# VH-VL binders against Exosome complex component rrp40 (rrp40), part 30

Target 1, 240 residues: Exosome complex component rrp40 (rrp40), of Schizosaccharomyces pombe (o13903)
Amino acid sequence: MAEVEEKGLLSYYFPGERIPDSIISQDGSIRLGPGLVFQKKDREEEIVVSKAGRLHQTGKNAMLIDSRTKRYIPATNDQVIGQIISRFAEGYRVDIGSAHIAQLNALAFENVTRKSRPNLNVGSLVYARVSLADRDMEPELECFDATTGKAAGYGELKNGYMITGLSLSHCRKLILPKNTLLQTLGSYIPFEIAVGMNGRVWVNSENLSTTVLICTAIRNCEFMSDEEQIKYCKDLIKKL
Key: E = the ipSAE of ESMFold2; O = the ipSAE of OpenDDE; V2 = 0.75 times the mean of E and O plus 0.25 times the DockQ between their complexes.

## First folded at step 15 (VH-VL; framework fv_solitomab_arm2)

Design p3 (from n3 with heavy chain W101Y S103Y; at its last look DockQ between E and O 0.01; V2 from the best seeds 0.00; counts 0 for: pae E 18.8 > 2, placed apart)
Fold by ESMFold2, look of step 15:
Structure p3 (fold): chain C 240 residues (1-240), chain A 120 residues (1-120), chain B 106 residues (1-106)
Amino acid sequence: as target 1 above (240 residues)
Amino acid sequence: DVQLVQSGAEVKKPGASVKVSCKASGYTFTDYYMHWVRQAPGQGLEWIGYINPSGGYTNYADSVKGRFTITTDKSTSTAYMELSSLRSEDTATYYCARKYYGYGRYFDYWGQGTTVTVSS
Amino acid sequence: DIVLTQSPATLSLSPGERATLSCRASQSVSYMNWYQQKPGKAPKRWIYDASYRATGVPARFSGSGSGTDYSLTINSLEAEDAATYYCQQYSSSPYTFGGGTKVEIK
C-alpha cells in the first residue's frame, strides 16, 4: 500500500486523525488544549484530533488545534450541533466547537431511563440544547426542549450533510420561523434542517446532490436581501 | 451502569500474601485501563499501578517495590491485585479505579475498597 | 516523583461561605484532577484537567490553575460538601495525590 508521510506541527488535521508520536516530547507529560483528546488504545492512549484545524504547540509540552473559524462561545439555551468524540456509560463527550468539550448525559433525552439509554457512536452528530454555560466550566447539553421536556427535533442527526463556519448573525436569521431562504427553498424541495448557534448547519433531503445544493445556498445567502434570496432560489431550482 | 465490586476485607500476618479482586460490569472490560490505589488509615491516596486488560501489560510505581502483581481474567471481567511478603506498612484500603478513556486523564469509577489489615 | 502540597489541611466554614482549596505541584503538570472522599467511602471523580466538572458535580464547584498552582473553589458551601478533597496529577508516573484538604461545616 502507499506510504503516508507523517504530518507535523502547523499541519491541517481533520477529526479522528492521530497526532504523530514524533511531535510528542519525551520529557514529561503532554497537556492537550482544545481540539485534541486522548483515545483508547491497547495499553496506552493516542492523541487524536476532535476539531478540524492546524496543530499548534502552546508550550513545551502543550498543544491544541487552532481552527480557522472563531471559537463558539456557549450560551444557555443555544441550539448546537455536536459530534460525539467519546462515550461512556454515563454519557458522551461532544465537540461543539467551543473552548471546552461539552458533556451530554445519557439520561438527557426524552423518555429515557438508565435501562433504555441511547447508544450514540463516536463520530455521530447530535442536535442539542446548551443547558449549562459558563466561561470556566465544561458546557452541558440536553436533547430535549427546556420548556416542554419533549425531544422537539433534538437527538441524533442521521444521514444528511453538515456545513460549518457560519457566523452567529447568519445562524440567528436561519433559526427564525419565517426565514425567507428556507421558506422559499422548502416550497420547491422537501428537506429537513438543523441550525446550530455554533455555526453548524445540517441538511437532509432525498439525495446528496440536492442536499449539497441546499447547503451551498445557505452559505451563499448570508448578505442577500429577502428579494435577492427569492431570486437566487428560483435560479437554483432551474438547475435541478 | 458501570460497577466495580471488590472482594471483602482481609486480615493477614506479616510475610503472607493477599489477592484482591475487582469485578467490572456495565462496560466492555478490555476497553479500559484498570488502576490500583491504596490508602493507609488516616493517610492520603497512593497510586500502585495499572493494567491494560486487552494485552495484559502492566506498569507499577517504583515505590511499591517488586511485591505487587496486577492481573486480569477477561472471561470474568475481573482485575486482581496480589501483594506478597506483607508488612505492617501495607495495612490500607485498596481501590481499583477505571481510567476514563476520553478527554482528560482521571479515574471515573472506583471500587468500594478492600481493607487489608496486616497484624502479627 | 511530583509532590503535591495541599493547603489548608483543614478548612472549617459555615454554609454559604466561599471555600478555596489550594494544590501546589513541585513541578509543572499538565493534568490535575480533584476527587471528593467522604469517610468510609471511595473517592469520587470531581474535577478533571484542572477545570472540568465531572458529570453530576454541582455548579458551585469550580477548578482553576495551570503549571504548578491549582485551586478548587466552592462558591456557596453546602452541608453535603463536607468531605476531604484530594488533588492528583496524571502527567507523569507515579501519578501522585496530594495530602488532602478536609472541608468541615461549622
Scores: ipSAE 0.000, ipTM 0.388, lowest interface PAE 18.8, mean pLDDT 81
Fold by OpenDDE, look of step 15:
Order: structure tokens, then C-alpha cells, then sequence
Structure p3 (fold): chain C 240 residues (1-240), chain A 120 residues (1-120), chain B 106 residues (1-106)
């Protein structure tokens, strides 16, 4: 993998930063690896960094962000955030930050038939459940609740930003009912959130500034007390 | 089972106020936004506003901004919409609809509707 | 505000025929939903995120589209499909609805 160094461009990127058009293939076909996502802004599509790290070109039209993060070990029934890395006849290969690339069947959605299967693009984000976890096999994903068969929030994550590299313990705290941080933020800003047990969190709000603010708060509040979290959030919101 | 049960029909004069309720059951109330949508007789649907899960943030359509107020009572799992300074054009069936705080940008469950008639 | 224009306003077809409902947005949207409403009843979630059928929605219903152009298709109409269908965008506030398409079965 060759590191992309362009004159005047930073080789190291932080989440939320846009990849310059100058380094993006103009032939209309680009494959996004881990750490990069498509985002629609002002009626235009842009590539945005979702994970801190160095930009690497893995092929003529393929890029990823290389981050030194601990690998997620898949567990059955974990909710995870994955990135589509390739398509095959029956579904998708999905990066979920584990040693093995996961598989998502095109039919593993609510009320989907072969004719009505979702058409996900390479680079798209998905919120999915681990349906099969074996050390010797590729993990399998499903985008529906195992009990009800309903989507239950699983599916393609459009727009927003993905936080990566969160501790698993922090993610577990975020999914708890009455989370102080999320409640505090939600009292000021409407937002959507998907929390993956693979150290990834997706956030979407009304605008980029608020989304970044929420993401910043999520990253910084892991070791704060409830009181500290509240104070921190209040102070952060004043900057808007 | 998820249920949204709204209060009964109301008849009011112009300038009056009315408060419509939407009682939620069968789910965690504080995990959802509550939206309000109205429909004038024989017309389409119009989004009116919402309140976030915590109850601390609201957003309204321009057509009702300053006149309508959405609130929640978490203890009773009930959302309210107060309609003040009523006008004839406010005559409509009003629906509450929930939206999950997480992923999913749609209204999955609706109340049965509350008809508010404003007539002189 | 994002304006959603639905066409046609009314669609009258016979059982077994194919119906195509259009929803055009004044600007690009990322999240489009469809709701079915029968007379005197509350709307029901029908298609969400452009192409996903809600639980209980028959397979003859399909949704497609991106950007500014979206459609709902009913393959082989049945009598029970008679209703008004509304598109709705959840990309930005205000979360507007289309004017609706009334599907009538002859």
C-alpha cells in the first residue's frame, strides 16, 4: 500500500475531514476502504474520513485510511457498523474491523426478495447484527432483528459520520438506557446514533458542525463522571 | 404492542386554544421522537413539528411556529400539543407519530388522529 | 423547504395492472419514505428509505429512486391496494410530504 503524499496535502487525516478532489479518481469509479465514507453535502458527493490515520492508495481507484487499532473479535448478536468493501453475486463483503471480512447476504434484510434486494455501493456504511461468528470462518451479518425479523434500525447508514477506535467498554456504555452524555446532547441537539460493539459509532444531525460536536463529545467523555459530562457538553454547545 | 392513543375530537372558535394528547404504550417512551402531522379535510399530510426524546428540544413548521407548543410527560408516556390562537385553516385531523432516536428516518407508528374543528 | 411533487394526482386502474407512482423533490434528498392511507384511517409506513418494504407490505410493492426522483410501483394491483400514497422526505426539516397519489381500482 502506497501512502498518498501530495504537495500541500496532509497525509494524516482526522475524522470529518474531506479528501481533496485532486487525489480522487475522476473516472467516476472509486473504491473506498476502511476509514473512508461517501457523504452528500450541498447536492454533491464527497469522500470524508471516518477514521484517523494515514491515507493509502491500494489500487488505481482504491483508497483507505490506515489506523493502528485493535481488531474487533466478532460475537454472535453483536450490533456492528461495517463498510462495504466489495460486491459479489449473493451479497457484500463488509469490513467490521475484525481479522476476517464479514459477509452480508443481499437477502439479509427485512422483506427482501431477489428482485427487491438493496443495492449497496462500495464504501457504504451498514448497521448490522453478527449472525455467525466463528474463529475459522468469515463472520456473517444480517440487517434485521433475530427475533422479530424486522429491520429494527439495521440497514444502510446514509450521510452522517462514523467514529472509529472507541473502546468496547465505551460503546457498551453508550447503548445503555439513560446515558447521561447522549441525553444531555439530545436535549440541545436532535441527532441519530448507531452504536456498534466493534468500537464504531455513527452519528447524524442537522448539519456538519453539530455532528462534529457530538462526535467530539462522544470521544472525549469516556472517562468523565456524569457531572463532568454534563458540564463538558454545556460548554461545548456554547461554541456553536 | 406499540400503541399511540390520542384524545377525542375538539370543536373550538377562532382565537381559542386546545390541547391534544398522545399516550404512548408498549415501548420505551424516551427512545423516540414524537412528531405531529396534520391533515385538513380532503387534503394531504402536513408536518407540524416534533419533540426530541428528552423533551428539551422542539422544532415547528413555519405555519404553526409561535402558536403551537409540543410537550411531553415522561411519567405518563404522553405527548401533548397545544394549539393556540386557532384559525379556520387549522381545522384538521392531527396525528402523532413516533420516530426512533437511532437509525431510521421514518414514522413507524401513528396515532389514530384527533380532529380539531375551528368554526365561528 | 423541500417540495415534493407527486404524480399523477389520481390513478385509476383495473385489477392486475401495473401502477407507477412518481415523487419528485425540489432538491436532492437522502431519505424518502412512502405511506399508505385509507379513508378515515391514519397513515401507515409502507416503503422506507426509498426501497425497503415495511413489515406486512406485500411483495408486489416496490420502491426505487435516488436524488430527486423516486417512485413506488405496484405490480398487479389488487382491490385492497386502493388508497392514497404519500411520499415524505426525512433529509431536512421541515419534513415535508408530497401531495399524494390516490389509487383507485376500477
Amino acid sequence: as target 1 above (240 residues)
Amino acid sequence: DVQLVQSGAEVKKPGASVKVSCKASGYTFTDYYMHWVRQAPGQGLEWIGYINPSGGYTNYADSVKGRFTITTDKSTSTAYMELSSLRSEDTATYYCARKYYGYGRYFDYWGQGTTVTVSS
Amino acid sequence: DIVLTQSPATLSLSPGERATLSCRASQSVSYMNWYQQKPGKAPKRWIYDASYRATGVPARFSGSGSGTDYSLTINSLEAEDAATYYCQQYSSSPYTFGGGTKVEIK
Scores: ipSAE 0.011, ipTM 0.520, lowest interface PAE 9.1, mean pLDDT 88
ESMFold2 (binder alone), look of step 15: mean pLDDT 93; pTM 0.944

Design p4 (from n3 with heavy chain S103H, light chain S93R; at its last look DockQ between E and O 0.01; V2 from the best seeds 0.00; counts 0 for: pae O 4.0 > 2, placed apart)
Fold by OpenDDE, look of step 15:
Structure p4 (fold): chain C 240 residues (1-240), chain A 120 residues (1-120), chain B 106 residues (1-106)
Amino acid sequence: as target 1 above (240 residues)
Amino acid sequence: DVQLVQSGAEVKKPGASVKVSCKASGYTFTDYYMHWVRQAPGQGLEWIGYINPSGGYTNYADSVKGRFTITTDKSTSTAYMELSSLRSEDTATYYCARKYWGHGRYFDYWGQGTTVTVSS
Amino acid sequence: DIVLTQSPATLSLSPGERATLSCRASQSVSYMNWYQQKPGKAPKRWIYDASYRATGVPARFSGSGSGTDYSLTINSLEAEDAATYYCQQYSSRPYTFGGGTKVEIK
């Protein structure tokens, strides 16, 4: 699949955006893949993006939107790991692996004013809470606890590695107070972890090697018993 | 300053269609949801629907679903609502309202309203 | 649908008196808001998230409540406070309004 990079057009699209006619073959025959739909607006038919992602051409007259993420359905108060996709005047557009790109207000942080707001870059990772979830709306995010107003670990995630594509069930298990895998790993290697309910986990440790090792363990242990996890981790640590 | 300026009053017959406009200024149009709320004469407020910042996703109240269509023109920073298959009960003042982006979930700016009268 | 019931429908009081407006939801809600509307004018944001005053709203106005019960209070009524006040929930679609309370100043 080749990304459509024609005439300086953005390769990344948001839901509701129109695909320019200049990208579409004028022979009247087009096949729309996932993430694209025909829409009639003002008596004209247009191709509209229904899922956030990159536009790919799969054939002469075939296109699709590639999100490269498992579909996450946002729920209020879910902690999620997102990637900053773009900046706008009031905040950020954030990819959280859902059908819609989420929005994060620049002031949605602990003790932030207009003058002291965080300056996040495109590509930055954030640990955030879903503050508003609606089926037909872009989710809204906040980087503070809903009750206390404190950061509570939410905010920019720096210098780590993000695991994507984890099952939601696995993520739910990882956030339990007593998790055999994480406890076992932690007994050997100090590390930081953020678990998103959107199938994403962020890990940071003393070096890249140990970080990768931890990430590998997290990916591989989903269906292991506690005993198997312990054994697996011990064996894995020996490789360091 | 943020302003929402709506089109003028309309008088229509039952079954007809009308398109109301809401021109936004003073802010980035594509950053905010636009909602529509109506008020029948002497009555309270009724939420009708909204459109997302990108202009591709809408939601409608059951009372108007299938008859009303909300759209946007980004180039002119204008939101539209087309009212089709008009009924007498659609007689109301229609307001566009911007959803606040930040702490809180409310309508921070309103248009001045467009009165639509449906009479035989 | 979440039904918001406001009471009383009309409140007639003298300047300087305290006014209490009630809004009850048919189920627990979040993001309860209040709007002020004067005759022939569009509604204005007044109280948001139950207890926060919008910019320009006098300190004599206050909001409180949680779950299903919310209230707006005017500590000392002024002539300019004559208006209809609507509560509105933004928890779930449809984003319903209450029936409104008309505040009249004698």
Scores: ipSAE 0.023, ipTM 0.618, lowest interface PAE 4.0, mean pLDDT 89
Fold by ESMFold2, look of step 15:
Structure p4 (fold): chain C 240 residues (1-240), chain A 120 residues (1-120), chain B 106 residues (1-106)
Amino acid sequence: as target 1 above (240 residues)
Amino acid sequence: DVQLVQSGAEVKKPGASVKVSCKASGYTFTDYYMHWVRQAPGQGLEWIGYINPSGGYTNYADSVKGRFTITTDKSTSTAYMELSSLRSEDTATYYCARKYWGHGRYFDYWGQGTTVTVSS
Amino acid sequence: DIVLTQSPATLSLSPGERATLSCRASQSVSYMNWYQQKPGKAPKRWIYDASYRATGVPARFSGSGSGTDYSLTINSLEAEDAATYYCQQYSSRPYTFGGGTKVEIK
């Protein structure tokens, strides 16, 4: 193996550091999430870190800094959103924000064989269930329902937008399909969602601007009453 | 066990209406969007639209807007598709198909189909 | 509307042969599915998200593709594989289907 000289995805950055051009997509506009800003210097625009944390790619043209200071403690049967950080013949190493990097077996998907295994790239997001949790071992993940063996919403999360740093209590409320905010939004807008007990939530709709609005609503609603959430959703829908 | 059981075949005259039912069982009805897809004899599949049962939100293909109405009855876990002002070109098998409200862009279960025949 | 063009319309092959079904989209899509339909039956989820097999689908089936070009391959045809296969895009409404490829076993 060789040492890595340049910082990349999932590296820890401090305020003032520049994001290397090698990470930045050359095609299309780039959207910066929390912790990143454009800074004009001389004749060039560069992306600079404004908040300490790890760099995450939340879409082809979207990045943010994950500043979460408290590690996720895996629990068996938790749903989590992970980011692939490396791949091997046997599977993937996945960051879920825990003390140990998690492992996702290449065969831990619906109806796969060694010849038909998923080919997930480094940086891809995955929705998975914690199948093994022990503080002294790497957590293990599976992308299928333990009872049926079917995908049941697990797997690679393509497109869409991810937010991070949500409290456990917030995520517990969101993961239930009868959540007031999500039911109200779902009455007006088609979207899909994945809620990770590791404080990560992914949303996808038919366009990015609507997806970002939904993610903002999720982040903003934590301390709203049900009545406030309903009013907030109705006001948001009027903008569409 | 997940099942989508549709109502029986219908024979109608032009200008009439038809209402096809799709009774769901074995799962939480409001956790899934219900889509409708039709197939004319010897032809391919045509997406009609869907309903979100939790709030009644519907969406239709532009090509079929105005004549199709998709509804649900949550108390009986049943989705309905009504087609008005029937024409001979509406002769088809009509399928309901469900899609999970969370991540996963595919139809995982289909009803057995309901044949609607429109003839003079 | 995104138009999906499937080819060939009919594919007649002997048992054991390799079948390749093509699906071409009129614009780039991110979510492509395949459904199997036998005469008089409802479609079944077969391949989803381009390359994943639904539960119960034999390993001889595989899917591939991205952007505008997708395919479904059966690497050793069996008699039970005789059916019509439809591709379907789920990227944007209306969620359109291809015209189908009928696979016949000689």
Scores: ipSAE 0.516, ipTM 0.785, lowest interface PAE 2.9, mean pLDDT 86
ESMFold2 (binder alone), look of step 15: mean pLDDT 93; pTM 0.945

Design p5 (from n3 with heavy chain S103H Y106W; at its last look DockQ between E and O 0.43; V2 from the best seeds 0.00; counts 0 for: pae O 9.4 > 2)
Fold by OpenDDE, look of step 15:
Structure p5 (fold): chain C 240 residues (1-240), chain A 120 residues (1-120), chain B 106 residues (1-106)
Amino acid sequence: as target 1 above (240 residues)
Amino acid sequence: DVQLVQSGAEVKKPGASVKVSCKASGYTFTDYYMHWVRQAPGQGLEWIGYINPSGGYTNYADSVKGRFTITTDKSTSTAYMELSSLRSEDTATYYCARKYWGHGRWFDYWGQGTTVTVSS
Amino acid sequence: DIVLTQSPATLSLSPGERATLSCRASQSVSYMNWYQQKPGKAPKRWIYDASYRATGVPARFSGSGSGTDYSLTINSLEAEDAATYYCQQYSSSPYTFGGGTKVEIK
């Protein structure tokens, strides 16, 4: 709750959020560590958070996002949220919070050909399914339903915010059709949500403030009873 | 199969009110947002507003805000849009459209449309 | 509000020709969809997320674009492609449509 009220002064950031210029050295010699990326928007370069966490200054002109997340162990057919780390000829390397970097084939999308393959950028978020999980191999991802071959919601996650470091148990609860928290929030505010089994949740709503509020609620309600969740949400919404 | 069936055509005078219905079937009504889109004769599409599954939250385009009201009846799986203070520019075919807010970024299902004519 | 400007307003071409429809946004958008509408019918989802074809959409249709510039291309027009195509952004409320491009087949 305090985090929402202290917007702009918080050391905690969500993916997609811009680092304020006031925090960044003005000498142009900034070194970005994990969780931070350069993004071009409207011919201006800005520093954007790619991973949820707390901003740390590691040097005079060095910053990173500290995300204390437990390592995810990939399992076949898990839905996961990943971040594109790099491009290669056949596809993308994707960070899904596991020990190994996952591979996403450029053709692993619905109705995609070599000519029509999605062009994902480094730092982009994807909702994908683990198609291969082997201890001795890099995990493989696909962005379609294994049964139908349809996108079924898998693909690039544009805009929104990604919550990281959630417990797997909490994520499992969130995917249930009758989740009290999400139902309660949804009764007041429209939003989109993608839940990854890798402890990551993506949220998008009509505006940034609302999105942050929802993310805060999701993070804080893990150990609350249904009644507490309802009350908490109602109180939180009053701040909008 | 998902179906959205709307009420019949209406002819009204300026200043009058009309209520259009959209009956949903083939899915759990309370799981999806209902949107309304209109199209004036020979013109493009205009998003009007939506209501969330619980019926507790609505959003409207500025062009209709304060005049149009979207509601739902869960017991009958029906969405309603009441058009009040009708103007000639409100003459259009009105569509209800369903969207899932979990992942979808488009309107997948449409009603057949309800034509509302406002004439003096 | 985000304004979507489609061009041209009308496109008249012969079967087999290539059609390119443009949709320009007044500001950068991340979610762009296209709908096909035939006379007297409700719109049908056609392209979603800029470049993905909806179920049943022929391969001759393709979508592309980012930021403020989006396009729908029909490679080798068929008679059945005659319709009005609308772009729609879902990046922010209000969700707005373009003015549409009417594709006519000669």
Scores: ipSAE 0.007, ipTM 0.515, lowest interface PAE 9.4, mean pLDDT 87
Fold by ESMFold2, look of step 15:
Structure p5 (fold): chain C 240 residues (1-240), chain A 120 residues (1-120), chain B 106 residues (1-106)
Amino acid sequence: as target 1 above (240 residues)
Amino acid sequence: DVQLVQSGAEVKKPGASVKVSCKASGYTFTDYYMHWVRQAPGQGLEWIGYINPSGGYTNYADSVKGRFTITTDKSTSTAYMELSSLRSEDTATYYCARKYWGHGRWFDYWGQGTTVTVSS
Amino acid sequence: DIVLTQSPATLSLSPGERATLSCRASQSVSYMNWYQQKPGKAPKRWIYDASYRATGVPARFSGSGSGTDYSLTINSLEAEDAATYYCQQYSSSPYTFGGGTKVEIK
């Protein structure tokens, strides 16, 4: 008798499919992002998919369906946010939204040896640099600066919240050191951020409400002028 | 290469003020928060506060709030810490330390330290 | 404020021995770092994010822990490891340090 394969994190789901209990966090309230809803069936509450796409964990107790149709095309030296989908002897397979699953060598971290390798869990987010990009090969990732060998902000992204589906143009503006939106928000709110050229942005601050506020501002400001961004941010901060 | 070079040692009388500089080089100054930490002789490290040079946001430990002022000059890539109404217990080595504005919650480089001695 | 309690205050051991430095937080934290400081010198980034070694830190150093309990281990102590080690939490402001553990070589 054939064994039925249970879908997991990063699997593709269609509307109406139930999210397996095995991937639902037991440690606190679960927050559902776009594409997921609670549905009551026979006095039971389950999580079902409302839009076609891949299931992503965007925070410790947060999930969403990524419904975008465009794939990321890796380019050497791009910063990307990836999600660990499996471990193997020498590293990790990492989803970066590209045609091929990326590879992250267990030694591709600052000052790591075979005895002191990182132990990243499936579902963990990582900030990495594309070290090898070839259209017919699996991309390779590294969690260190190519010149210095230091972490330089790469590595596991703990806690926080990730948004997806941002355009390349938006991500290029966000990664600039003088980005008006981020400078304005940074004048009022302490936070950390990682911007992936694969349309993913991760934000972390002292609490979830502030983190979500920052993520909302990032998504809403793509086509605003600098002046509009400053005004928008000031109005938004009044809600704190 | 990254360097944080602090101003020289200071000897001050109680009630005076001191301003310590931390000159940054080898990186984009506005990409890093600048923190200040002090260490009294023979004692441990005490976090003072920080500034985000990309907008001037500051935060201070409650124990030191009101007497410390952290500022920056982006044109010279320099952070400053000023301590007013000096007391003998302010005698310490004062360090600047940077933290990346993006992901990464640690201080990766420290200044060499500035010794401030408060005596009559 | 999150209080970090390091123990022991002083650890005097012979070369080759295993040193274990403890750091206990008053609340659960997600971001714990360790800094090494030699006399007359500025602190240096040593272990970051609980278990990662900074560039130049020998493999005999390891960090571990989560929640409220963290440790720094030196598997086989060497003379150059004599220093004071500080833990530091970066989970919430104020970003406090522990009182330090001074490691001495007998």
Scores: ipSAE 0.484, ipTM 0.771, lowest interface PAE 3.1, mean pLDDT 86
ESMFold2 (binder alone), look of step 15: mean pLDDT 92; pTM 0.934

